# VH-VL binders against Cytochrome c oxidase assembly factor 8 (COA8): the designs that were tried, part 168

Target 1, 167 residues: Cytochrome c oxidase assembly factor 8 (COA8), of Homo sapiens (Human) (q96il0)
Amino acid sequence: APERGAERRDTAPSGVSRFCPPRKSCHDWIGPPDKYSNLRPVHFYIPENESPLEQKLRKLRQETQEWNQQFWANQNLTFSKEKEEFIHSRLKTKGLGLRTESGQKATLNAEEMADFYKEFLSKNFQKHMYYNRDWYKRNFAITFFMGKVALERIWNKLKQKQKKRSN
Key: E = the ipSAE of ESMFold2; O = the ipSAE of OpenDDE; V2 = 0.75 times the mean of E and O plus 0.25 times the DockQ between their complexes.

## First folded at step 15 (VH-VL)

Design mg79 (from mf2 with heavy chain G107S; framework fv_ebronucimab)
Fold by ESMFold2-Fast, scan of step 15:
Structure mg79 (fold): chain C 167 residues (1-167), chain A 124 residues (1-124), chain B 111 residues (1-111)
Amino acid sequence: as target 1 above (167 residues)
Amino acid sequence: EVQLVESGGGLVQPGRSLRLSCAASGFTFSSYAMNWVRQAPGKGLEWVSGISSSGGRTSYADSVQGRFTISRDNGKNSLYLQMNSLRAEDTALYFCAKESPFDYLWSTYAFDIWGQGTMVTVSS
Amino acid sequence: QSELTQPRSVSGSPGQSVTISCTGSSSNIGKGYDVHWYQQHPGKAPKLLISGNSNRPSGVPDRFSGSKSGNTASLTISGLQAEDEADYYCQSYDSRLSGYVFGTGTDVTVL
């Protein structure tokens, strides 16, 4: 397939910018870690004569990547917000301010924070269970389509060899 | 319940702009690609535009490319269509539609949930 | 833009079978892209009837079936009922347009 230059950058409505692959890329490009999810995005290379099956696999992988990035970005933001609220609530209960006498942020010890982590995991159990279920379903589907694409490519190579013998 | 509700349609003069909205509820909006599909009075369905789950990828029918902009706000469970330089031929009922979820054996990407549509009439 | 070609109308009596064809080209159905089918009653939104050539979503009666061969997909409605009187649209993806395409639509009349 012809090499493509990266001359344009698009910005998504959700504040996510489309990154441009390096010019003359014929393969998938891996970007820097996302600020919120800490996952590396993959810019997928689209072959010139992509088959419908290859398109299904690519689309499934792209959608799974976006789903995964959004899940972890939201999870990380929710965790940070609830952690801050928990710390402020516990400090208020103790009659302490948000800052120490030295001007440092007031913090809780590991024993106190263990309560937060336990509660956070407990109340997010169903959410994480559904995430894991969908993650496994998506990976099963990706593996299944990868197998189908591999069989298609083997079949096409066998057809190509047969044509070579005929010509 | 799972539903999509469009709004923002109305009567507008040629050359003007209009912004359509689609409010989603009952499913994890941020997990699915979304589309706009239109239907002129007494005519068939025409795909207008699509957007990926994060909003990172958009696509448009040739008839609206450069004039319409699809966008989404996952925090508000909302899909938008900004329509500029409207023409009489853009007169139609505009539906928002969700792409189907992954089935672990078969991924088909059909439009499984549709709104009731919002009518856009472009006339002088 | 190109559309998939469907007959304008088909008709049948209750209990009979009708088949709706959907003909595309080498850039869509002929290339191997899946075909989906939608049912639209007057004044209502389309409803997904068949996905991925032949799969029925939950709630769709067994009497609806889909198939695909070459450039053509078909929707068959067996045991035709009065409630089946509606417009039916096929849909696929077109690689030349890099987008979705719908059929011209077929009006099913139950006599």
Scores: ipSAE 0.405, ipTM 0.728, lowest interface PAE 2.7, mean pLDDT 84

Design mg8 (from mf2 with heavy chain S31T; framework fv_ebronucimab; at its last look DockQ between E and O 0.53; V2 from the best seeds 0.63)
Fold by ESMFold2-Fast, scan of step 15:
Structure mg8 (fold): chain C 167 residues (1-167), chain A 124 residues (1-124), chain B 111 residues (1-111)
Amino acid sequence: as target 1 above (167 residues)
Amino acid sequence: EVQLVESGGGLVQPGRSLRLSCAASGFTFSTYAMNWVRQAPGKGLEWVSGISSSGGRTSYADSVQGRFTISRDNGKNSLYLQMNSLRAEDTALYFCAKESPFDYLWGTYAFDIWGQGTMVTVSS
Amino acid sequence: QSELTQPRSVSGSPGQSVTISCTGSSSNIGKGYDVHWYQQHPGKAPKLLISGNSNRPSGVPDRFSGSKSGNTASLTISGLQAEDEADYYCQSYDSRLSGYVFGTGTDVTVL
């Protein structure tokens, strides 16, 4: 059967950061921060002889990264949109325009913005609580599978060492 | 109610193109990897293509590589399969399938939810 | 040749046990990839029956059990019932193909 030389790479959705590691790299690479989530993506190298356990760990890490990127990209966009809507509604209530005389966006004072932050935090508390729960579950699973992979690699090294001694 | 509903199948001539859609409801679509699986009349299941939760990673069976493109729109809870350069051998019922949540004990993913399929017939 | 090999058909009487084998190679089942099983009634979509070699999803009867050894996985249906008459497919991952592979399928007939 022909050797399958295809490599799998993490690719961000259109409009988010992308990074292409060198084709002959044998290691994971860290990319630039995502435009929306501000998180740095890891681009994973798939070894030619990847074990099923190694694949499970890699897939879990890749899925956790994509989950995390999507959560924060969505959260940051929602925050920005709701902040702008809050500012516009408060300025309209005061009979003020949306722009200053200098052409900059009109803003509210810190005391008024504190109302928005309190409302946003309260509104999103449950969402962030579920995010933290899932984040801890995923990191526990990643650590657990990292341990399994480490034990597998130790076992394989010992088996290979035994074969070399018997020669 | 967790559901996947495929659409876009039909009769098409060899060498032409067709686009399939899969509409998801009842679960957080953006969290799960999705797959297309086909079944020729009276034959078995064949995996066609897969896509990660964000759409950032895709994979294809050798038989469709370079001809089919899988994509998703998480904002619309929709999965797509763009099929180009269709062949008689592509004639099949095309199923949309969702991967299960990661099993923290065993690390297992299976295709836990399936649509009813959309029929694609490639004939002159 | 990426398909996992299953018997074309198996048959049994109500109350009997039947076993369906699923044989792969060193690039899939033999490498250690998990095997999943699906049940498909005529005209319907496949239903997940066994996940990760031996785990039953909620709602799947205890009569269904899975196992795996070497290059072969097995699905056993004990206490065979009329509603078990269906096609059964195994599925695994293949490292040479970098993709999923399904078995050839087995038709279970309840006599």
Scores: ipSAE 0.645, ipTM 0.856, lowest interface PAE 1.5, mean pLDDT 86
Fold by OpenDDE, look of step 16:
Structure mg8 (fold): chain C 167 residues (1-167), chain A 124 residues (1-124), chain B 111 residues (1-111)
Amino acid sequence: as target 1 above (167 residues)
Amino acid sequence: EVQLVESGGGLVQPGRSLRLSCAASGFTFSTYAMNWVRQAPGKGLEWVSGISSSGGRTSYADSVQGRFTISRDNGKNSLYLQMNSLRAEDTALYFCAKESPFDYLWGTYAFDIWGQGTMVTVSS
Amino acid sequence: QSELTQPRSVSGSPGQSVTISCTGSSSNIGKGYDVHWYQQHPGKAPKLLISGNSNRPSGVPDRFSGSKSGNTASLTISGLQAEDEADYYCQSYDSRLSGYVFGTGTDVTVL
């Protein structure tokens, strides 16, 4: 029985962007677009006196970012793979080679590609729905915690002002 | 079923190295931060190390800092703990622990799933 | 390593209420980090009992309740049952350690 070659599911390498912000940075840094997800990673600054709320917000943002990076990296790989397979299959069906007479990569017309996009979107519709749902939930939570952190900071500033007036 | 299964424990001499593995199943491993927690015989729980969902961020207890390395392979649904320069005090049952989903209301991170643990004994 | 302080043991009769304290410092519980509670039966892995000071995961009986005030968190077991005999650990985050911290553990015995 031929050993069914385990299809190496090309999992997008967890491309931890090797972008390292300067050690003395007191702000968030935006890295270059990731090669797989095409999303720009944010390196979040960690203040020395980070509050629990600030930590929660930071963690949530980081996790959301990682979630997005992973989703889109995988989605882009899947898309690229399926697109290539579609093109190859269609060219083969047409009796066309993968290369034109000029040596260029053979392409499909816009109409044929529209069918691919429609099919791809249809196939991944549920996945995108879940993604969108989770995206909204996460961003709502982020916004909520941003509000909490803002309030905390205001309150702390007010307390400090009161303490300075009392001394 | 959501499950974590630790492996790689054993008897080792002081100064030696050991690599623990944790195999995850029944959930989307790549979306959760993972942790190692240990328990010495007849003692309490001690947090050892944590790693973010992507593996981009790691943290360690002071007791293991510089000696232990946490890593993960999301493609294999596996968590690892490379333990170097092992000491007698590292003798413990090592648990793999999954962080809970983010509570969107409270923003809490608890360890909701645990493995059964793998025993590491460091003895001369 | 900094641990959260718990009583070594707590005992009660069936149907009684027992409370386990978890005392931290200004770098963990007192700073406002959440406290989680775990139950561990002998020879078993810990089980999440309370999340975020007072939240019960699905499947955890309502007789378990958590609270937090100042530097101290508390787990209350109302209507103590024989099955509640176990070790209980609190857990939080410590800003000085930049990591999670567990309590010293409490052995709960049912008399």
Scores: ipSAE 0.663, ipTM 0.862, lowest interface PAE 0.8, mean pLDDT 90
Fold by ESMFold2, look of step 16:
Structure mg8 (fold): chain C 167 residues (1-167), chain A 124 residues (1-124), chain B 111 residues (1-111)
Amino acid sequence: as target 1 above (167 residues)
Amino acid sequence: EVQLVESGGGLVQPGRSLRLSCAASGFTFSTYAMNWVRQAPGKGLEWVSGISSSGGRTSYADSVQGRFTISRDNGKNSLYLQMNSLRAEDTALYFCAKESPFDYLWGTYAFDIWGQGTMVTVSS
Amino acid sequence: QSELTQPRSVSGSPGQSVTISCTGSSSNIGKGYDVHWYQQHPGKAPKLLISGNSNRPSGVPDRFSGSKSGNTASLTISGLQAEDEADYYCQSYDSRLSGYVFGTGTDVTVL
């Protein structure tokens, strides 16, 4: 099972990203990481002669990206919030303040924080399993429709070649 | 119980603004694209606007482009339509509609759940 | 705004079959976009009857069927019943408008 919370291992393809996509690009572009999800958005190419099947594939890919970004933005927020609550709770149990004598935020050591990481993974296990199931389901569908688009394009080439011979 | 409940309709003068709301319940609102469809009295259905599941992509009919703004708040399970510069021809019953789940074989999205509508009347 | 053409009204006796046409153009149905069908009883919200040209959602009676060919889609009601008296709308996507379009609507009357 992949490690949950390791966002950059699962989702971001390497490639062209640093600039705004060209207005007339023939290719998809990958933008910088989103502030909340840490995922890199894809800026999808819309061909001027896009077929209805190509549009179905593009909409599926766009909605999948939006779904993925929403999931991880929410999980990152929940992780941060629950981490602070855990630290505050454990400091309170020890009779310690939220700040050190120097005014900096008090922290817990790595062993103490391990309890938080175990608890967070346990609480969110079912949610992440449903996310993984849906992620694979969506990617299978994308692959299936990519194949359908490829076949459509081959078929259109054959029709175009047939018309040129007859003219 | 899957429901869409529109609100915010009413009587307004031309040139004024109105904000419609649609409250969703009984399904995972943030997973589905949403649409507004209107029906003038005694007339047929007219698509008004659509919004993607996250709210990042929007679309509008030519008749409302530049005057209406669709938005959503997935934390509140709510869809909105801000209607500015209202005209008499905007008078209609406004429906909120949910797009269906993706069909893995055919790849279709249809409007599978509708609210009962909220009436907007624009009259001097 | 572009719209899909439907007959204004269609009528039939109980048990008959009736067919409602929905004709578009090369920027919508003729380009190959799917057609969906909705039923609307007086004073009520539309209800999805047919998605993706011919797919019947769960709970829709078997007597409703859809098809598409060229620029035209068709909804057929086999074995017309009194409760089928309603308005029917087709819907597709239009690439020129970059948006959805509905048909003009058909009033089905059961004699």
Scores: ipSAE 0.669, ipTM 0.872, lowest interface PAE 1.2, mean pLDDT 85
ESMFold2 (binder alone), look of step 16: mean pLDDT 92; pTM 0.947

Design mg80 (from mf2 with heavy chain G107N; framework fv_ebronucimab)
Fold by ESMFold2-Fast, scan of step 15:
Structure mg80 (fold): chain C 167 residues (1-167), chain A 124 residues (1-124), chain B 111 residues (1-111)
Amino acid sequence: as target 1 above (167 residues)
Amino acid sequence: EVQLVESGGGLVQPGRSLRLSCAASGFTFSSYAMNWVRQAPGKGLEWVSGISSSGGRTSYADSVQGRFTISRDNGKNSLYLQMNSLRAEDTALYFCAKESPFDYLWNTYAFDIWGQGTMVTVSS
Amino acid sequence: QSELTQPRSVSGSPGQSVTISCTGSSSNIGKGYDVHWYQQHPGKAPKLLISGNSNRPSGVPDRFSGSKSGNTASLTISGLQAEDEADYYCQSYDSRLSGYVFGTGTDVTVL
């Protein structure tokens, strides 16, 4: 039987979309962990009556998420690559193959891996410092705008209550 | 020095497909959202499509929704626009444009760097 | 059609001031979305001229200024020079369309 299914719409077996359509009543959706970053993405719903302030907050949160995803995807790929190179290098110097007799990947003991972890952390110290600095900057901005949006929503609710109670 | 160079334009018959490319250099391509903007001969600018820095989010003008697909390859510093079911009304010079960095002073993004454009002519 | 309305053409003499209007609706400029301006010389790509209603990017002369009130944004060119002869476009965001919108464009002629 030849391969098929690539032409079909991407829907659940029940016929339900995997992601809530923007034009329907919908909220933010949390996806599965990204293969490379291991972070769960948030897919932001864009409401039809989004205020300029709400758009500003949403875009800041989206940009921060993309920045975080890119940083950790790159970091995790670099870590995995260097870890595998380190293991293979050490096994080669010992005259050992890349696989055990049972066919499993050959590994180093915890003591040998400690050297790799120390070197990796030391080498990447500056990158992690820059990440933490930018993380704080982004979180300060997000917190500030979350506060402004909350105040806007409270004000709108108060205005709506007054209008309904007047007549 | 920052630049964007479009390619892939040409003469194509109605109902056919065409794929545009945009090559970026001089900046960290993976850090910025990108957009396609078109300009019909003798007419004004019209926003066509946008894509987030990671490629995880895309948006389209109503006139092209369902026919055009924007994509990017951050490893190749390249932006793409797949144009299907082309119409005479799609005839235009197509620019790729880089979105400005997020700024707390304004609530919409400006397009701070533009390419020179690639001409797409849809006619029989 | 373009979502934001600009006059087709504006003319002035060297040294004079000209103003270009950009009129939107309650879903874009009227909702409070900021406006950007672009300058386009014939055969060339657009260049960002004004960002966020009134901010000048590096390298843009101070004779270019922007403002916004209600549903309308304006670009003013003071001390008009021959090299200012170009097409000018405003741009904003539209919440109803969930996308960017450009103005119809204005051709500035230096007499």
Scores: ipSAE 0.000, ipTM 0.531, lowest interface PAE 12.1, mean pLDDT 82

Design mg81 (from mf2 with heavy chain T108E; framework fv_ebronucimab)
Fold by ESMFold2-Fast, scan of step 15:
Structure mg81 (fold): chain C 167 residues (1-167), chain A 124 residues (1-124), chain B 111 residues (1-111)
Amino acid sequence: as target 1 above (167 residues)
Amino acid sequence: EVQLVESGGGLVQPGRSLRLSCAASGFTFSSYAMNWVRQAPGKGLEWVSGISSSGGRTSYADSVQGRFTISRDNGKNSLYLQMNSLRAEDTALYFCAKESPFDYLWGEYAFDIWGQGTMVTVSS
Amino acid sequence: QSELTQPRSVSGSPGQSVTISCTGSSSNIGKGYDVHWYQQHPGKAPKLLISGNSNRPSGVPDRFSGSKSGNTASLTISGLQAEDEADYYCQSYDSRLSGYVFGTGTDVTVL
C-alpha cells in the first residue's frame, strides 16, 4: 500500500508520548526515549507490497511494543509515586520537614531506602513474573514469525529463479 | 465473565453528533485491539474503525474517515466512538468487538468477543 | 463496505451438508489474507465460528469446517441441525482499503 500520509501523534491515550519519523523513510525508524516508559519506540515502515505474513509479523511487533511501553510507563509511574510517599512518610515520622534549612529537598540514605526497594520488589513479584512470562512468549512468537517470513522470501526467490530459467 | 456492553445510541438528526461507549469486563482490556462494527437494519456487517491496544494506532473505513473518532481509556476499561456529521446511511446497530490474542502458531486476529450492540438511528 | 461476495441464502434438511462460498479479489483473499467466519442468530450478536481459514474456537462443533483456495473461501456445515439456522458472514483484510471487509452474508435455512 502507498504512503498513507503524515503521522502526527504526540501523545497516546495511555500516556505514552509519540514522535514523527521522517516521511520519506523506507526503513524502520527508532525514536528518542519515551517520557513515561524510558523506552525507545520503533516506527515501522510498511512496504507497498507487504505480504499477509509480513503484516502478521509487523502487527505482532507493534502490539508487543505497545504492551511493553504500557507496562513500563505504569511501573515507572507507580514506583515514583510510592517512592515519594515512602520518603514523605519516613521524614514525617522523624519529625523532619520535606526541605532542609537550605531549601533543598530532604532525602533518605541508601540503608533507609533499602526497605522501600525490598517492599516494592516483594509487592510486585507476581506482576513481574507474569511480565517475564509474557515477554518470553512474545519474543518466541516474533522469532517464529521471522523464520516464517524468511522461508517465504526464500521460496519466492526460488520460484522467481525457476520461472526466469524456464522462460 | 468476559463481556462487552455498548451504550450511547439513540435517535439523532442528520448533521448532529453522538458518542458511543463500550464497557469491557472479565479480561485485560489494555492487552487487546478493539473495533467498532455496524449493521444496518436487515443488512450485513460493516467494519467501521479499529484501535490498537495502547490507543496509539487507529484506522477507519473510508465511509467514516474524517467524521468518526475512535478512542479508548485503558484505566476505565472503556472504548469510545465519537460520531460527527451523522448521515441517514449511518443508521445501524453498532457493535464493539475485541481482537483475539495473537496465536503464535497461526498469527490470527479474529473478532472473538462481541457486545450486544447499541442502536443509532439518524432520521428527522 | 462489503468487498466479499456470498450467496444470499442456502438451505438444507437436517443431516445434510451445505457449503457457503465467500469470493474476494487480489487485494484481499486472493492476496493471501486469512478469512474468518461469524454466525449470527436473529436478534443476537455475531459469534466467531472459524478463525484463520480453518481453525475452530473452543465450543464450536467439528461439523463446521473452513477452507480457502485462490480468491474464494468456503464454510461447510455437515450434519445440518435446526440450531444452525442463522446468518453467516465471512471477513478478511483488504490491502487496497487498508481495513477489514465483511462478506454480503448468507442466510442458512433448515427445514
Scores: ipSAE 0.558, ipTM 0.808, lowest interface PAE 2.0, mean pLDDT 85

Design mg82 (from mf2 with heavy chain T108D; framework fv_ebronucimab)
Fold by ESMFold2-Fast, scan of step 15:
Structure mg82 (fold): chain C 167 residues (1-167), chain A 124 residues (1-124), chain B 111 residues (1-111)
Amino acid sequence: as target 1 above (167 residues)
Amino acid sequence: EVQLVESGGGLVQPGRSLRLSCAASGFTFSSYAMNWVRQAPGKGLEWVSGISSSGGRTSYADSVQGRFTISRDNGKNSLYLQMNSLRAEDTALYFCAKESPFDYLWGDYAFDIWGQGTMVTVSS
Amino acid sequence: QSELTQPRSVSGSPGQSVTISCTGSSSNIGKGYDVHWYQQHPGKAPKLLISGNSNRPSGVPDRFSGSKSGNTASLTISGLQAEDEADYYCQSYDSRLSGYVFGTGTDVTVL
């Protein structure tokens, strides 16, 4: 019964819009960019006769996608929050309001914003280094399991071809 | 150091609802899939529900499908199980369990850390 | 009910070896899904004992070993000790159920 499979179907991360293909697909689907991470989610198709190796690869890819989306969503939120705090702090120091006379948000010049970007990059250097390390580890594992699945599928096609010939 | 603590269990009437919580500490909660496993008094273990690291994917045992909802709040390091339309056969000690880090060579996910459980009794 | 069959009880004397079988079907162990083993002492939470058929987590004595062949996984406890008296559960994944399944559990007694 498909009820359990449907319940285990790939979904967007909690708190973001979900992308649903127009119909149940026999292939993976790519959705629009996530609101917070700006990354495109992949909706993974689950084959009816998925092998244990295929399941391991799919789960690894799904967990890697969720890990990647959470990282960038958190990074973008942190950047936006710290940027606004920096701008407000500097405008207060200058004795300026948060809005211009035209009603637009007050901003800092490029030289002042450069200081923020340098501080942000410096502060987050170690975090980004660990992200890159884990990203490479995950992609190594995905590539390794893709190889295993490819070999399994070749072997299965050879078995099926032999069976078809004998029948 | 690493621990899971369940709460929210108690005595409830059949047909009512109960919400369980699991508080995680000592590890990066948002990096791991989580599960609920139950054990009826004097009986064996039964897997109930699972949730992916971000909360984007959930799964349920047939016996609870449509009645229970698993969720998580990574900002609070907390896992939840909303139990609706409770039945006498739902009476059990409910454990939360963490999946191990993915084994990069073998693709292994085992339940490596368990809480002590919270008792749910559904009785008329 | 549980999808994986274990003997209700096994017993042995200190220093002996005992083996617990875990028998599944073509939708779980027989399909090739890995088997994990858990140890549960009375009144306590389960503890991971063996992961991925034969991998022993840090802190688990080397006298515990696991294997898998066909539809059956086995947990072997060599040099049986009094502290090994506990319930033991196997676990796998079932493609028909699209979920995890546990064994019926085995009570190990040390006489």
Scores: ipSAE 0.539, ipTM 0.790, lowest interface PAE 1.9, mean pLDDT 85

Design mg83 (from mf2 with heavy chain T108S; framework fv_ebronucimab)
Fold by ESMFold2-Fast, scan of step 15:
Structure mg83 (fold): chain C 167 residues (1-167), chain A 124 residues (1-124), chain B 111 residues (1-111)
Amino acid sequence: as target 1 above (167 residues)
Amino acid sequence: EVQLVESGGGLVQPGRSLRLSCAASGFTFSSYAMNWVRQAPGKGLEWVSGISSSGGRTSYADSVQGRFTISRDNGKNSLYLQMNSLRAEDTALYFCAKESPFDYLWGSYAFDIWGQGTMVTVSS
Amino acid sequence: QSELTQPRSVSGSPGQSVTISCTGSSSNIGKGYDVHWYQQHPGKAPKLLISGNSNRPSGVPDRFSGSKSGNTASLTISGLQAEDEADYYCQSYDSRLSGYVFGTGTDVTVL
C-alpha cells in the first residue's frame, strides 16, 4: 500500500521512516490481525521523556488490549470447538459420516445450524454481559486518563510558550 | 482462598541452572501481571522480573538480564523463572507476587498478593 | 543507585507515632511515580500496607497512613502497638532502570 503521509497505519516501527523523525515521537503502529482473536494489535511507542501519567495510560491500554485479545481468542476457540462437536453429534444421530465421498466435510443445513447458534448465544449470554461491563469500565478509565494526559500536555505547552516569551 | 505457592528452590553450584515455579489459586490468574522479587538472607527486597497478563511483555532487573527468563502458563495458573548461569550473588529467598488491579481514579500496580518464597542457595 | 533510601531503624513506645521516610530521585519518586509500602514480620512474606501513596487495602488499620511530596514518601504509624514490630519497605518505579525499585528497609522497634 502507498504511503499517505504521517498516518499511523503507514508508519514503520523501526523509528526510521519517511514520516517519522529520528529520536522523536513516532506514531503507534497497527499490526496484522491475530490468528486467534482476529483483532489487530497496537504496538505502542514509548517516548524517552514519558511522564508517570503517560505510563499509566500506556500500561492501561496495553493491559486492556491483552485482556481483549485473550477474551476473543478463547471465545473463538470455544465457538469453533462446540460447533464441530454439534455438527459431529447431529451427523452421528442421522447415521451419516463426517465427510462426503468427495472428501469434503459434511455439513448441516441452515435451519439445523440455527439451533446451535441460539444455544451458543444463550449459553454465553452472562459471559458477554460481564465482558461488556468490564469493557465499559476499562474504556471509561482509558478516557479519564487520556483527559488527564491531554491536560498535562496543554499545561506543558503553555509553560514552554511562557519560557520562550521570557527569553 | 487467594494463594501463591513457590517451588523449585534448592542448593545449586555456580554456573548451573534452576527453574522456579509459582502456582496460583483463588483468582483469575490470566488477568494480572506477575513478578519475581528476591531477598538475600538478612537483606532487603530486590525486584527481579515481571511479566504481563498474557505473557507478551517481560522485563528484567539489570543484574539478571540475559541470564533469567520469566514465563507463564495461564492454562495451568503457573508462573516460572528459568535461572541460568547462577552466581553466588543470586542466593536469596525468591517470592512470586501479583500486581494489584488498576484503580480507575488513581492507577496503581502494587504487589498485593505474595507467596511465602522458595530458597535458592548458590554455593560450591 | 537502584534502591530508595530509608532510615535503618525507628523506635517508639506503645501509643506513640513514628514516621518512616523513603527518599528517591528525579527518576523515580521525584518524577511522580507512586510509592507503595510493605510490612514484613520475621520469617514471613511481605504484606501490602499502603498502595498508591496513601490508599489502605482492606484489613489494614487506619493507624497506618502514607504521603508523598517531592523526592520523599512517608509512612506514619500512629498508636504504635507491639505487633507493629517489623521491617517496612517502600517501593516505586524507576524510569532510568525501566523497573521497580525497593527501599533499603526500616526496622521498627516498639519499646
Scores: ipSAE 0.583, ipTM 0.825, lowest interface PAE 1.8, mean pLDDT 85

